# Ledger of designs, part 17: miniprotein binders against Glycine-N-acyltransferase-like protein 3 (Glyatl3)

Target 1, 290 residues: Glycine-N-acyltransferase-like protein 3 (Glyatl3), of Mus musculus (Mouse) (e9q5l8)
Amino acid sequence: MLVLKCSTKLFILENMLKSHFPESLKVYGAVMNINRGNPFQKEVVLDSWPNFKVIITRREREAETDNLDHYTNAYAVFYKDIRAYQQLLEEHDVINWDQVFQIQGLQSELYAASKAVAKARLLDLDINLASFKAVHFSPVSSVPDHSFLTGPTPRLTYLSVSDADLLNRTWSRGGNQQCLRYLANLIACFPSVCVRDEKGNPVSWGITDQFATMCHGYTLPDHRRKGYSRLVALTLARKLQSRGFPSQGNVLDDNLASINLLKSVQAEFLPCRFHRLILTPAAFSRQAHL
Below, E stands for the ipSAE of ESMFold2; O stands for the ipSAE of OpenDDE; V2 stands for 0.75 times the mean of E and O plus 0.25 times the DockQ between their complexes.

## First folded at step 8 (miniprotein)

Design G3s2 (from G3 with E17R E24R E28K N30D T45K; at its last look DockQ between E and O 0.01; V2 from the best seeds 0.00; counts 0 for: pae E 8.6 > 1.5, pTM E .792 < .8, placed apart)
Fold by OpenDDE base, look of step 8:
Structure G3s2 (fold): chain B 290 residues (1-290), chain A 81 residues (1-81)
Amino acid sequence: as target 1 above (290 residues)
Amino acid sequence: SKVTVEIEGSDPEKLERAFLEIFRLAEKLDGEVYVIIKNGKVTIKVEGLPEDAKEKLAEKVKEIAEKYGLKVEIEIEDKSE
């Protein structure tokens, strides 16, 4: 295991990962955030340098940790060799197996490999796998045309940390304190877009996560079909792109509304799928909010 | 063959427990498990099960759902079509 701390090497790594798109996009996003102030206190773990076969981004060990917070305890993985990934994962200090955590990546073998390691280590873990369509936005050259909006010109702003509760209540994966804290951190650390009503209340929003992914977008029911979701998505994508980030997102196969939205904005559906593993140690199985 | 299980309930703890039991059962049956968890609803897709295991899984899922007072929908897809 190598922890890559050298800023120069981290920058080189960022560039190296571009040659492995799309499968490296999650790790790439994480590395970009690491290289840009590292607000989420993450680090890069490799099997070797410079010719790595596997890269894992993780939260720093020194960072504040909630054992039940799989949102924050998230690893992104990219591998050139699945065996190398397994080997790295078998190392004692790579993954904290004593927490509820996530492994994320854009490679199909991620689940099987991770499960195999967990089994080999005789770990009593529940592994939840979710698979998503992965999408990428083409460079948005123009200011989103507001002409398609049927209502008053919405004021585009950003989210406040105080809005985290609303997000936590509306996000399908929310509804717990870990998620609330996580969302607050995301809002504080990463780009967001928010349409507010006349009273200043959020009515449509989008956020980005520690992997530079547009991870959540929502429009309140009463404000749907006004084009806010499109506006938010495009604005957020542009905001990422203006900072040199890829604009990437994930969508469930059954989320037709979001799929249609993504199609309407000409998002590219990637050939690879986004895989998210949530690993829950048996000790936390009763307490973990998945 | 693919088994899709949807369980729904207002009690997140019961929902979670049910999900975990179903998940463990699916794993025991050597199925590949895909899980989507939403507020109040969990979708579990189990792939790679032998035909005999599908029915068994479905029956047990019903039992688990009943045990926890959850709504359950089960869809069994046979690849042989």
Scores: ipSAE 0.024, ipTM 0.291, lowest interface PAE 4.7, mean pLDDT 88
Fold by ESMFold2, look of step 8:
Structure G3s2 (fold): chain B 290 residues (1-290), chain A 81 residues (1-81)
Amino acid sequence: as target 1 above (290 residues)
Amino acid sequence: SKVTVEIEGSDPEKLERAFLEIFRLAEKLDGEVYVIIKNGKVTIKVEGLPEDAKEKLAEKVKEIAEKYGLKVEIEIEDKSE
């Protein structure tokens, strides 16, 4: 295995990944962030260079300070050959298996192959799969169009770290210390968009994660049906596109409101799905602490 | 074994930059980091640091707060109490 450290090779890799869209998008987003200050302290692992068959982005081992923080400790994967993926993980210490973590990617064999590797390594862990529609925003005009709003253009700003508690309380997978810390770091590291009321309170927002994915879009119930979620999504997509980032997102099949929003802005639904694995070693079971 | 850093400021960008610098510094020193948010104040609690690292963290946090013009309160708990 090879850990790419050379900045020249990392920028070459960023360009090479474009020829493998859509399947490389998660790795591409992570590599773009690595090349732009590396605020999430990640690194790139390959099987070979320049003719790679497998790319994995991971946290630098020095940055893995909480074995329960699977939000932060997430691996993005792209492979040209699924057997090369399995071999890399079986023969090398690419993954820290002694934590709760995620494996993410846009290729359908990811779950079965990762499960097979865990079995081959005799690991006692649970793997929880979630599967999402994958989307990409069409190019958004640099000139704002606010005609869909039901009233005047609201105050449009970005989130503060102090807003992370609200995001933690409104996210279905939130409400814990690891998530609060994760959200605070996302806000501090990556672009966000926030609509605020007259008192300065957040009422609608969206953020970007470590893979350059647009996520956590939310509008408070009392502020819905004003066009805010559409304003937030388009503004964030425009901001990302102006900086050369992909404007990508993931949505659960049963989230009809978000799907309808994405259709209304003519976002492209990609011919692949996003797969998120959460891997939990048996030793980290909460019941084992009683 | 504990350092508690509380930062407060009206400029969200400066608050975010300070938060990130302090958080990364604590991680580099191999500390366990907890975040608490109450009444718009951001508290970073760092546990598991050796005694010399606690004082170095406090010195660097003061420099960071001055750099960004933030109010900061720092509490250090010695192993001797």
Scores: ipSAE 0.012, ipTM 0.553, lowest interface PAE 8.6, mean pLDDT 87
ESMFold2 (binder alone), look of step 8: mean pLDDT 75; pTM 0.689

Design G3s3 (from G3 with T4L E6V E17K E21K E24R T43Y T45R; at its last look DockQ between E and O 0.01; V2 from the best seeds 0.00; counts 0 for: pae E 16.5 > 1.5, placed apart)
Fold by OpenDDE base, look of step 8:
Structure G3s3 (fold): chain B 290 residues (1-290), chain A 81 residues (1-81)
Amino acid sequence: as target 1 above (290 residues)
Amino acid sequence: SKVLVVIEGSDPEKLEKAFLKIFRLAEELNGEVYVIIKNGKVYIRVEGLPEDAKEKLAEKVKEIAEKYGLKVEIEIEDKSE
């Protein structure tokens, strides 16, 4: 196990990961955030340098942790060799197996490999696996048209930490205190877009996560079909791109509204799927809201 | 509409192989797959499948389960209007 701390090497790594798109996109996003102030206190773990076969981004060990917070306790993985990934996972100090955590990646073998290691370690873990369509936005050349927002119409702004409660209540993955804190941190650390009504209340929004992924977008029911979702998506994508980030997202296969939106903005559906594993130690199985 | 699959077997390796095949199949059908592995059982929920694909999935799941000697339960939930 190597923890890559050298800023120069981290920057080199960022460039190296580009050659492994799309499968490296999650790790790439994380590394980009690490290299840009590291607001989420993450680090990079490798099997070797410079010719790594596997890369894992993780929360720093020194960072404050909540054992029940799989949102924050998230690992992104990219591997050139699945065996190398397994080998790295077998090392004691790579993954914190005593927490509820998630593993994310764009490679299908993540589950099998992770499960195999867990089994080999005789760990009693529940694994929740979800698979999503992964998408990427082409470079947005023009400023999204927000002319329709002129006048007493909603304003295009960004989210405040105070808005986290609303997000927590509306996000399908939300509804708990861990998520609330996580969302607040995301809003504080990463780009967001928000359409606000005349009273300043959020009516449509999008956020980015620790992996530089557009992870949540929502428009209140009463404000749908007004083009806000499109505006939010394009604006957020542009913000990411202006900072050198890829604009990537995930969508559920059954989320037809989002799929249609993505198609309408000519988002590219990647050939790889996004895989998210949530691992819950037996000790936390009753407490973890999955 | 959702397809719920529960597979159970005494051989963890067979269970895993079966699950992986089912998982891949569901992905190939462009389904959203949720999996919970607990206590020697694998719970698979597949969402976003066309109606015709649900039946196909169910049939193939049965075949896979049979091949690996696994117990299988399949429930197809229709969107309650």
Scores: ipSAE 0.050, ipTM 0.425, lowest interface PAE 2.7, mean pLDDT 89
Fold by ESMFold2, look of step 8:
Structure G3s3 (fold): chain B 290 residues (1-290), chain A 81 residues (1-81)
Amino acid sequence: as target 1 above (290 residues)
Amino acid sequence: SKVLVVIEGSDPEKLEKAFLKIFRLAEELNGEVYVIIKNGKVYIRVEGLPEDAKEKLAEKVKEIAEKYGLKVEIEIEDKSE
C-alpha cells in the first residue's frame, strides 16, 4: 500500500476524483476535508500513484479512537478494479479489523468483495449492509427564494456542540455515547444549518459529516409543514456549494418524506446506490449499538 | 530553480491525461511538484530542478500540451549564477 501524505499529491487527487463521479463522491468528500485542515485526522491509502485503481480513506493510525465508535471509524472506498480493491484490503495494516467500523461506498460489489476478504483472513465478523438512494444537489441559486414558506422567514443559524444531545435523541442511528460524541465532533468541525424558535431552541436542522455528506435533516413534529425542512436543505446545500464542497446525500427507499423533499428541490438521484457496511468482530457484538 | 506551468483546455479527460504526464515527468527529473486548480486552469509549479532539467521539462511540457490540444504557458524563473 501507499499512504498519500504529500499535500501536493492530495490536491492533485482531489481534482482527479472529479472525473470519476458519481462513484468517487464519498472519497472525494473525505479528501476535500483532509485538504482543508483535516479536522477528522484522516488519511488516504492507494495501491499506486498516480495510476491508482483503488482508494481507501481511513482514520490516521496515530489518532486515538474508541474501538466501539463505528461512526468515526469509517472507511470510504472507491475502486476502478474490484480485484485491486480486494488486494489492497487484504494487505497488512490497511484496515484495523480489531474494532467496530464502517466501510462506505457507491459501488455495488463493495459488500461481496469486503466479505470475501474477511473470509480469506479467517475473521469472525458480523457484517451489516444498508443500501440507500444516492443524491446530489444541483447548483442552487446564490439568491434565496423563500416563497414556499407558510409565514415569514424564521431565524437561520447553525448548531452548537450543546445541541448534540437533541440530535442524538432524534437520529435513527443515535441514542448512545459513541453517537453523541460523533455528533458533537461533526457540529464542531463541519457546516450546519439550524432554525431556532424565539427561545433559541432548535426546531429544524441539518448537518454534514466527515465525507461532506448532508445528513440528519430533521424537523421537530410540532414544527412541520411550515417549509422548514426545505429551507434547511437548500440553505445547507448553498453553504456547501459556495465553499466548493459537494452537496451529496443518502436516503433510505422507505423515507418517503425525505424523498419527496429531495424531488421538490430537484435534487439529482444518482444512477448508483450508497452502501454502508458495519463490521463487528464477534467479541464486540454485545457492547456495540448496531 | 523553478518552473511554472499553466495548462487549460475544454476537454477534462485530455487535461487530466496531460497533467498526469507532466507530473510523472517532473518527478522523473527529481522535481518537487505543487499544483493548484483555479478558474478552470491547472497551475503546476515544479521546484528543485537542476538547470538543464528546467529546459528539458519546459520542452517536454510544450510537446504534451500540443499533443492534447491544450493552451499552455510556461515561466522559468531566472537566477544569478
Scores: ipSAE 0.000, ipTM 0.159, lowest interface PAE 14.3, mean pLDDT 85
ESMFold2 (binder alone), look of step 8: mean pLDDT 78; pTM 0.717
ESMFold2, look of step 9: ipSAE 0.000; ipTM 0.131
ESMFold2 (binder alone), look of step 9: mean pLDDT 78; pTM 0.719
OpenDDE base, look of step 9: ipSAE 0.021; ipTM 0.279

Design V1 (from U1k, 75 letters changed; at its last look DockQ between E and O 0.71; V2 from the best seeds 0.00; counts 0 for: pae E 5.7 > 1.5)
Fold by ESMFold2, look of step 8:
Structure V1 (fold): chain B 290 residues (1-290), chain A 80 residues (1-80)
Amino acid sequence: as target 1 above (290 residues)
Amino acid sequence: DSEEPVEVYVVLPKGTEYIFEVSPEMSVREVLELIAEFLGLDPSKFRLTFDGEPLPLDQPLSDLGIEPGAELRVERKESD
């Protein structure tokens, strides 16, 4: 196991990951943020350098302060060899298994391999898999054309941390205290785009997460069909692209509104799927009852 | 009202408008960089104009007669 701490090697790794798109995109996004101030206090673990077969990004252990916060305690994985992934996790303390956490990746064997590792380590935990379409925005024109807007002149701003409560109440993955704090941290650390009404209230928005993934694109029901969601998506994608960040997203198969939006902006649906595992140790079920 | 942000309209090359909050003491350069950063534009390829005239980069908005509700146009500057 190697924890890659050298800034020169981390910069080299960032460039090496580009040759492994799309499968490396989650790890790539995390490494980009690590190399740009590391606001989420993450680190990179490998099996070997420079000829790695496995790369995992994780929170630094000192930053893991809430064992229930699986949003923040998320691992992104890329492997060239699934056996090397399994070996790394079986033979080393790469993952903190004593918390509720996520494993994320763009490769189809991730769930089965992670489950096999849990069995080999004799862990008693529940693993919940969600599978998403993976998307990447095509290059957005440097000369904006937003003639599609049919509503009033938009008031574009960034989100503020005070907006996190609204985002928590409207996100399908939200509605709890861990998610509220996670969203506040995302807003504080990473790019966002927001349309506000005349009273300053957010009415349409999009954020990015610690993996440089565009997420929680949302428009309040009373403000729909004015072109705001398209404006937010294109603006955020352009902002990310102009700064060299990936412009990636993930969408559930049943989220037809978001899928239709992505098609309307000619986003590229990738030939792979995004896999998100939420792992819950049995000890946390017993702990919750005590 | 000293130091209060003001709202200006920012007009993109194809006529789409946005409303931005800016501070009157900001230089034109700072305003252009703020707009470009927010919208994902390359500031070196654009300029701001007001009333048909390019704005001088090193002057604050307050010295240029730019008041609340002003329309600042973002125009592409091309090499000759």
Scores: ipSAE 0.079, ipTM 0.575, lowest interface PAE 5.7, mean pLDDT 87
Fold by OpenDDE base, look of step 8:
Structure V1 (fold): chain B 290 residues (1-290), chain A 80 residues (1-80)
Amino acid sequence: as target 1 above (290 residues)
Amino acid sequence: DSEEPVEVYVVLPKGTEYIFEVSPEMSVREVLELIAEFLGLDPSKFRLTFDGEPLPLDQPLSDLGIEPGAELRVERKESD
C-alpha cells in the first residue's frame, strides 16, 4: 500500500487518469477535488507508483468519522488489473471494514472482486449492489440558450447549507441524520445549482459530490414541466466544465424521467456502468438506514 | 454588517435572462466571475453593462448605484 501525498505526483496522477476514461472517471473526480484544496479530506491509495495497477480514493484516517455514515465513508476504485485490486483490498488498513461504507467504480468486476475478498476474510457483512447508467455531458455551448423554459424568469443561485434539510427529505437516499450532514458538507464544499421561487425557497436543484459527480437533482412537484430540471442539469454541467471538471452523472435504469431528461440534453451514455456497493457490517445492520 | 443579498437581472447576449443573488459589496469583477462560473463563460471575454455603460471591474455594486432589481447585461468585449 502506498498513500500518495506528494502534490506534484497527485497532479501527475490526475493527468494519467485521463487516459483511462471512462472507467477512471470516479477516481478522477475525487483526485481533482483532492488537488483543489481537498475540502473533503480525501487521500489516494495505490499499489505502486508510477505504474499503478489499482487506485483507491478514501477518506483520510485523521478525518472525523461516523461509523454509520456510508455517504462520507466512500471509496472510489479504478483498476488496470482486477487481481491487483483484490490484493490491495486484502491488505490491512486499506479499507475500514468496521464501519458502514461504500465502494464506487465504473468497472463491472468490482462487485465480484470485493465480495470475494470479504468472503475470504470471513467478514460478516451485507453487500448491497446498485448499478446505474453512467452519463457524461459534452462541452456545453459557451452561450446558453434556454428558449425551452416556460414561465417566469428563473432565479438561479447556489444552494445554502440551510437547504440541506429539504434535500434530505426529498432525496430517495436521504431521510437520516448522516445524510443530512453529508448533504450539508456537499453543499459547502462543491458546486451546486438552485432555482428559487419569488420567496427565495428552492424549487429545483442539483448538487455534486466528492467524486465531482452530479449525484442528485430534484424539482418540486408543483414546479415540474417548466424546464427547470434541464436548466439545472445544463447549468451545473457548465459550472463543472468551467472549472475543468468532467460533467458526469448516474441514473437508474428505471428512472425514465431522468433518462428522458438526459436524452433531451444530448448527454452521452457511457459504455460502462456505475456500480455502487454499500457494505454493512453485521454489528451495524440494525442501525444502518439504507 | 454584511449587506443582505440583492437580486439583479442578468441578460445574456442572446437575450436569455436570469435572476442572480449578489451582495452589494461585491465588486463588478466578482459578480462577473460569479455569473461566468454559473453559466460556463470565460469572464475575460465579457463585460457587465448597466444602462448601456460598462461597469468598472474594481468597484462594488453599491458604489455604482446598483439596486435590487437592476438589469445588468453581459456583453462580449469588443475584440481588439
Scores: ipSAE 0.019, ipTM 0.418, lowest interface PAE 4.7, mean pLDDT 90
ESMFold2 (binder alone), look of step 8: mean pLDDT 79; pTM 0.738

Design V2 (from U1k, 29 letters changed; at its last look DockQ between E and O 0.70; V2 from the best seeds 0.00; counts 0 for: pae E 2.8 > 1.5, pTM O .799 < .8)
Fold by ESMFold2, look of step 8:
Structure V2 (fold): chain B 290 residues (1-290), chain A 80 residues (1-80)
Amino acid sequence: as target 1 above (290 residues)
Amino acid sequence: SEPVEVYVVLPKGTEYIFEVSPEMSVREVLEFIAEFIGYDPSKWRLTFTKDGEVEPLPLDQPLSDLGIEPGAELRVERES
């Protein structure tokens, strides 16, 4: 087990990860953010350097202050060899198993291998798997002609942390205090795009997360069919690309509106899927029924 | 020092409304807008019409010193 602390090696790693797209994209995004001020207080763990077979990004342990906050306490994984991933987790204290947390990545064996590690370590965990299409935006060099818009001249801005409450109420993953704090932190730390009405209220938006993933693209029901979601998606993608990010995201198979939007802007559906595991110790799960 | 809304017009006529602070320099405004429109701010300038003449806005002056009022129309144009 090696915790990679040297800034020079971390920049080298960032470039090395490009050679493993798309499978390395979530780890790549986390490493990019670590190298750019590390606002989510994350670190990189690997089996060896420079000839690694597995990379895991994690929260620094001193930053883990809420054992119920699986949004913030998330691990991104990339492996060249699934056995090396299993061995690293079995033989070392890479993961804090005494919390509710996430493991995520773009490789199909991730769930089975992580479950096998938990079993080998005699852990009693509930593991909830969600699977998504993975997408990448083509390069975009300028703000498009907004002739596709049918609403008023858009008031373009970014989100404010005070907008987190609205995002929390509208996000399918949201509606709780941990998510509210998480969204406020994402808005404070990472790029966003927002269209506002005349009163300053958000009506359409998109954010990015700790893995540089575009997420929570949303338009209020009364403001739909005006082209705002397309404007927000393209503008956020340009914003990320101007900062050197590959502008990638995830979409549920049944989210037909988002899939149609992505097709309309000719986003690339990647040849892999995004896997998100939410791991809950049984003690927390049983207590949740009280 | 309240934020002001300005209209920003791109070369093809596309128009957006941005909220800016009067204390921001023209350079800061141009760099802020560039984050949304994707132009390299070193290759573009902001202009507006004053007394019938289109004039580039000086980069190192705050908007408040240039008489930019709410609803002002600023144009993004390539440097020559």
Scores: ipSAE 0.361, ipTM 0.754, lowest interface PAE 2.8, mean pLDDT 88
Fold by OpenDDE base, look of step 8:
Structure V2 (fold): chain B 290 residues (1-290), chain A 80 residues (1-80)
Amino acid sequence: as target 1 above (290 residues)
Amino acid sequence: SEPVEVYVVLPKGTEYIFEVSPEMSVREVLEFIAEFIGYDPSKWRLTFTKDGEVEPLPLDQPLSDLGIEPGAELRVERES
């Protein structure tokens, strides 16, 4: 196991990962954020340098952690060799198996390999797998077409940390204190877009996470069919692109509304799928919110 | 602080309202807007209409120092 701390090497790594798109996109996003102030206190673990076979991004060990917070306790993985991934995962102190955590990646073998390691280590834990369509936005036009907007002149801004409660109540993965804190941190650390009403209340929004992924977007029911969701998606994508980030997202196969939205803005559906594993040790099974 | 509203008129006539802090400098406001709409902030100017006259605002001063009160309306225009 190598923890890559050298700034120069981290920038080199960022460029190296571009040649492995789209499968490296999750790790790439994390590394970009690490290299840009590292507001989320993450680090890079490798099997070797410079010719790595596997890369894992993780929360720094020095960072404050909540054992129940799988949102924050998130690992992104990219591997050139699945065996190398398993070998690295088997090493001590790579993964904290004593927490609720998640592993994310854009490679299909991630689940089987992770499960095999857990089994080999005789760990008593539950693994929940979710698979998503992965999407990428092409460069957004500098001259947006807003003919789709049917409401009043939109008031655009970023989200405030004070808005985290609203997001927590509306996000399908939210509804608990860990998520509330996580969302507040995302808003504080990473790009967001918000449409507000005349009273200053959020009515439509989008956020990005520690992997530079557009991870949540929502429009209040009373404000739907006005084009806000499309506006938010395109604006957020443009914002990411202006900073040199790829604009990437994920969508469940059964989320037809979001799929249609993505198609309407001509998002590219990637050939690889996004895989998210949530691992829950037996000790936390009663307390964990998934 | 109460936000200042900045009106952005796009070439096709589409308008946006951006809510910004009065503590932001004019430059910061332009950069903020540029990230949303994808324009180069160096090609834009922020204008304030006072007594029927349009005046460009200096780049490196906070809006509050320029006498821009919360709730005021500012416009972003392309610099010719």
Scores: ipSAE 0.343, ipTM 0.748, lowest interface PAE 1.2, mean pLDDT 90
ESMFold2 (binder alone), look of step 8: mean pLDDT 78; pTM 0.725

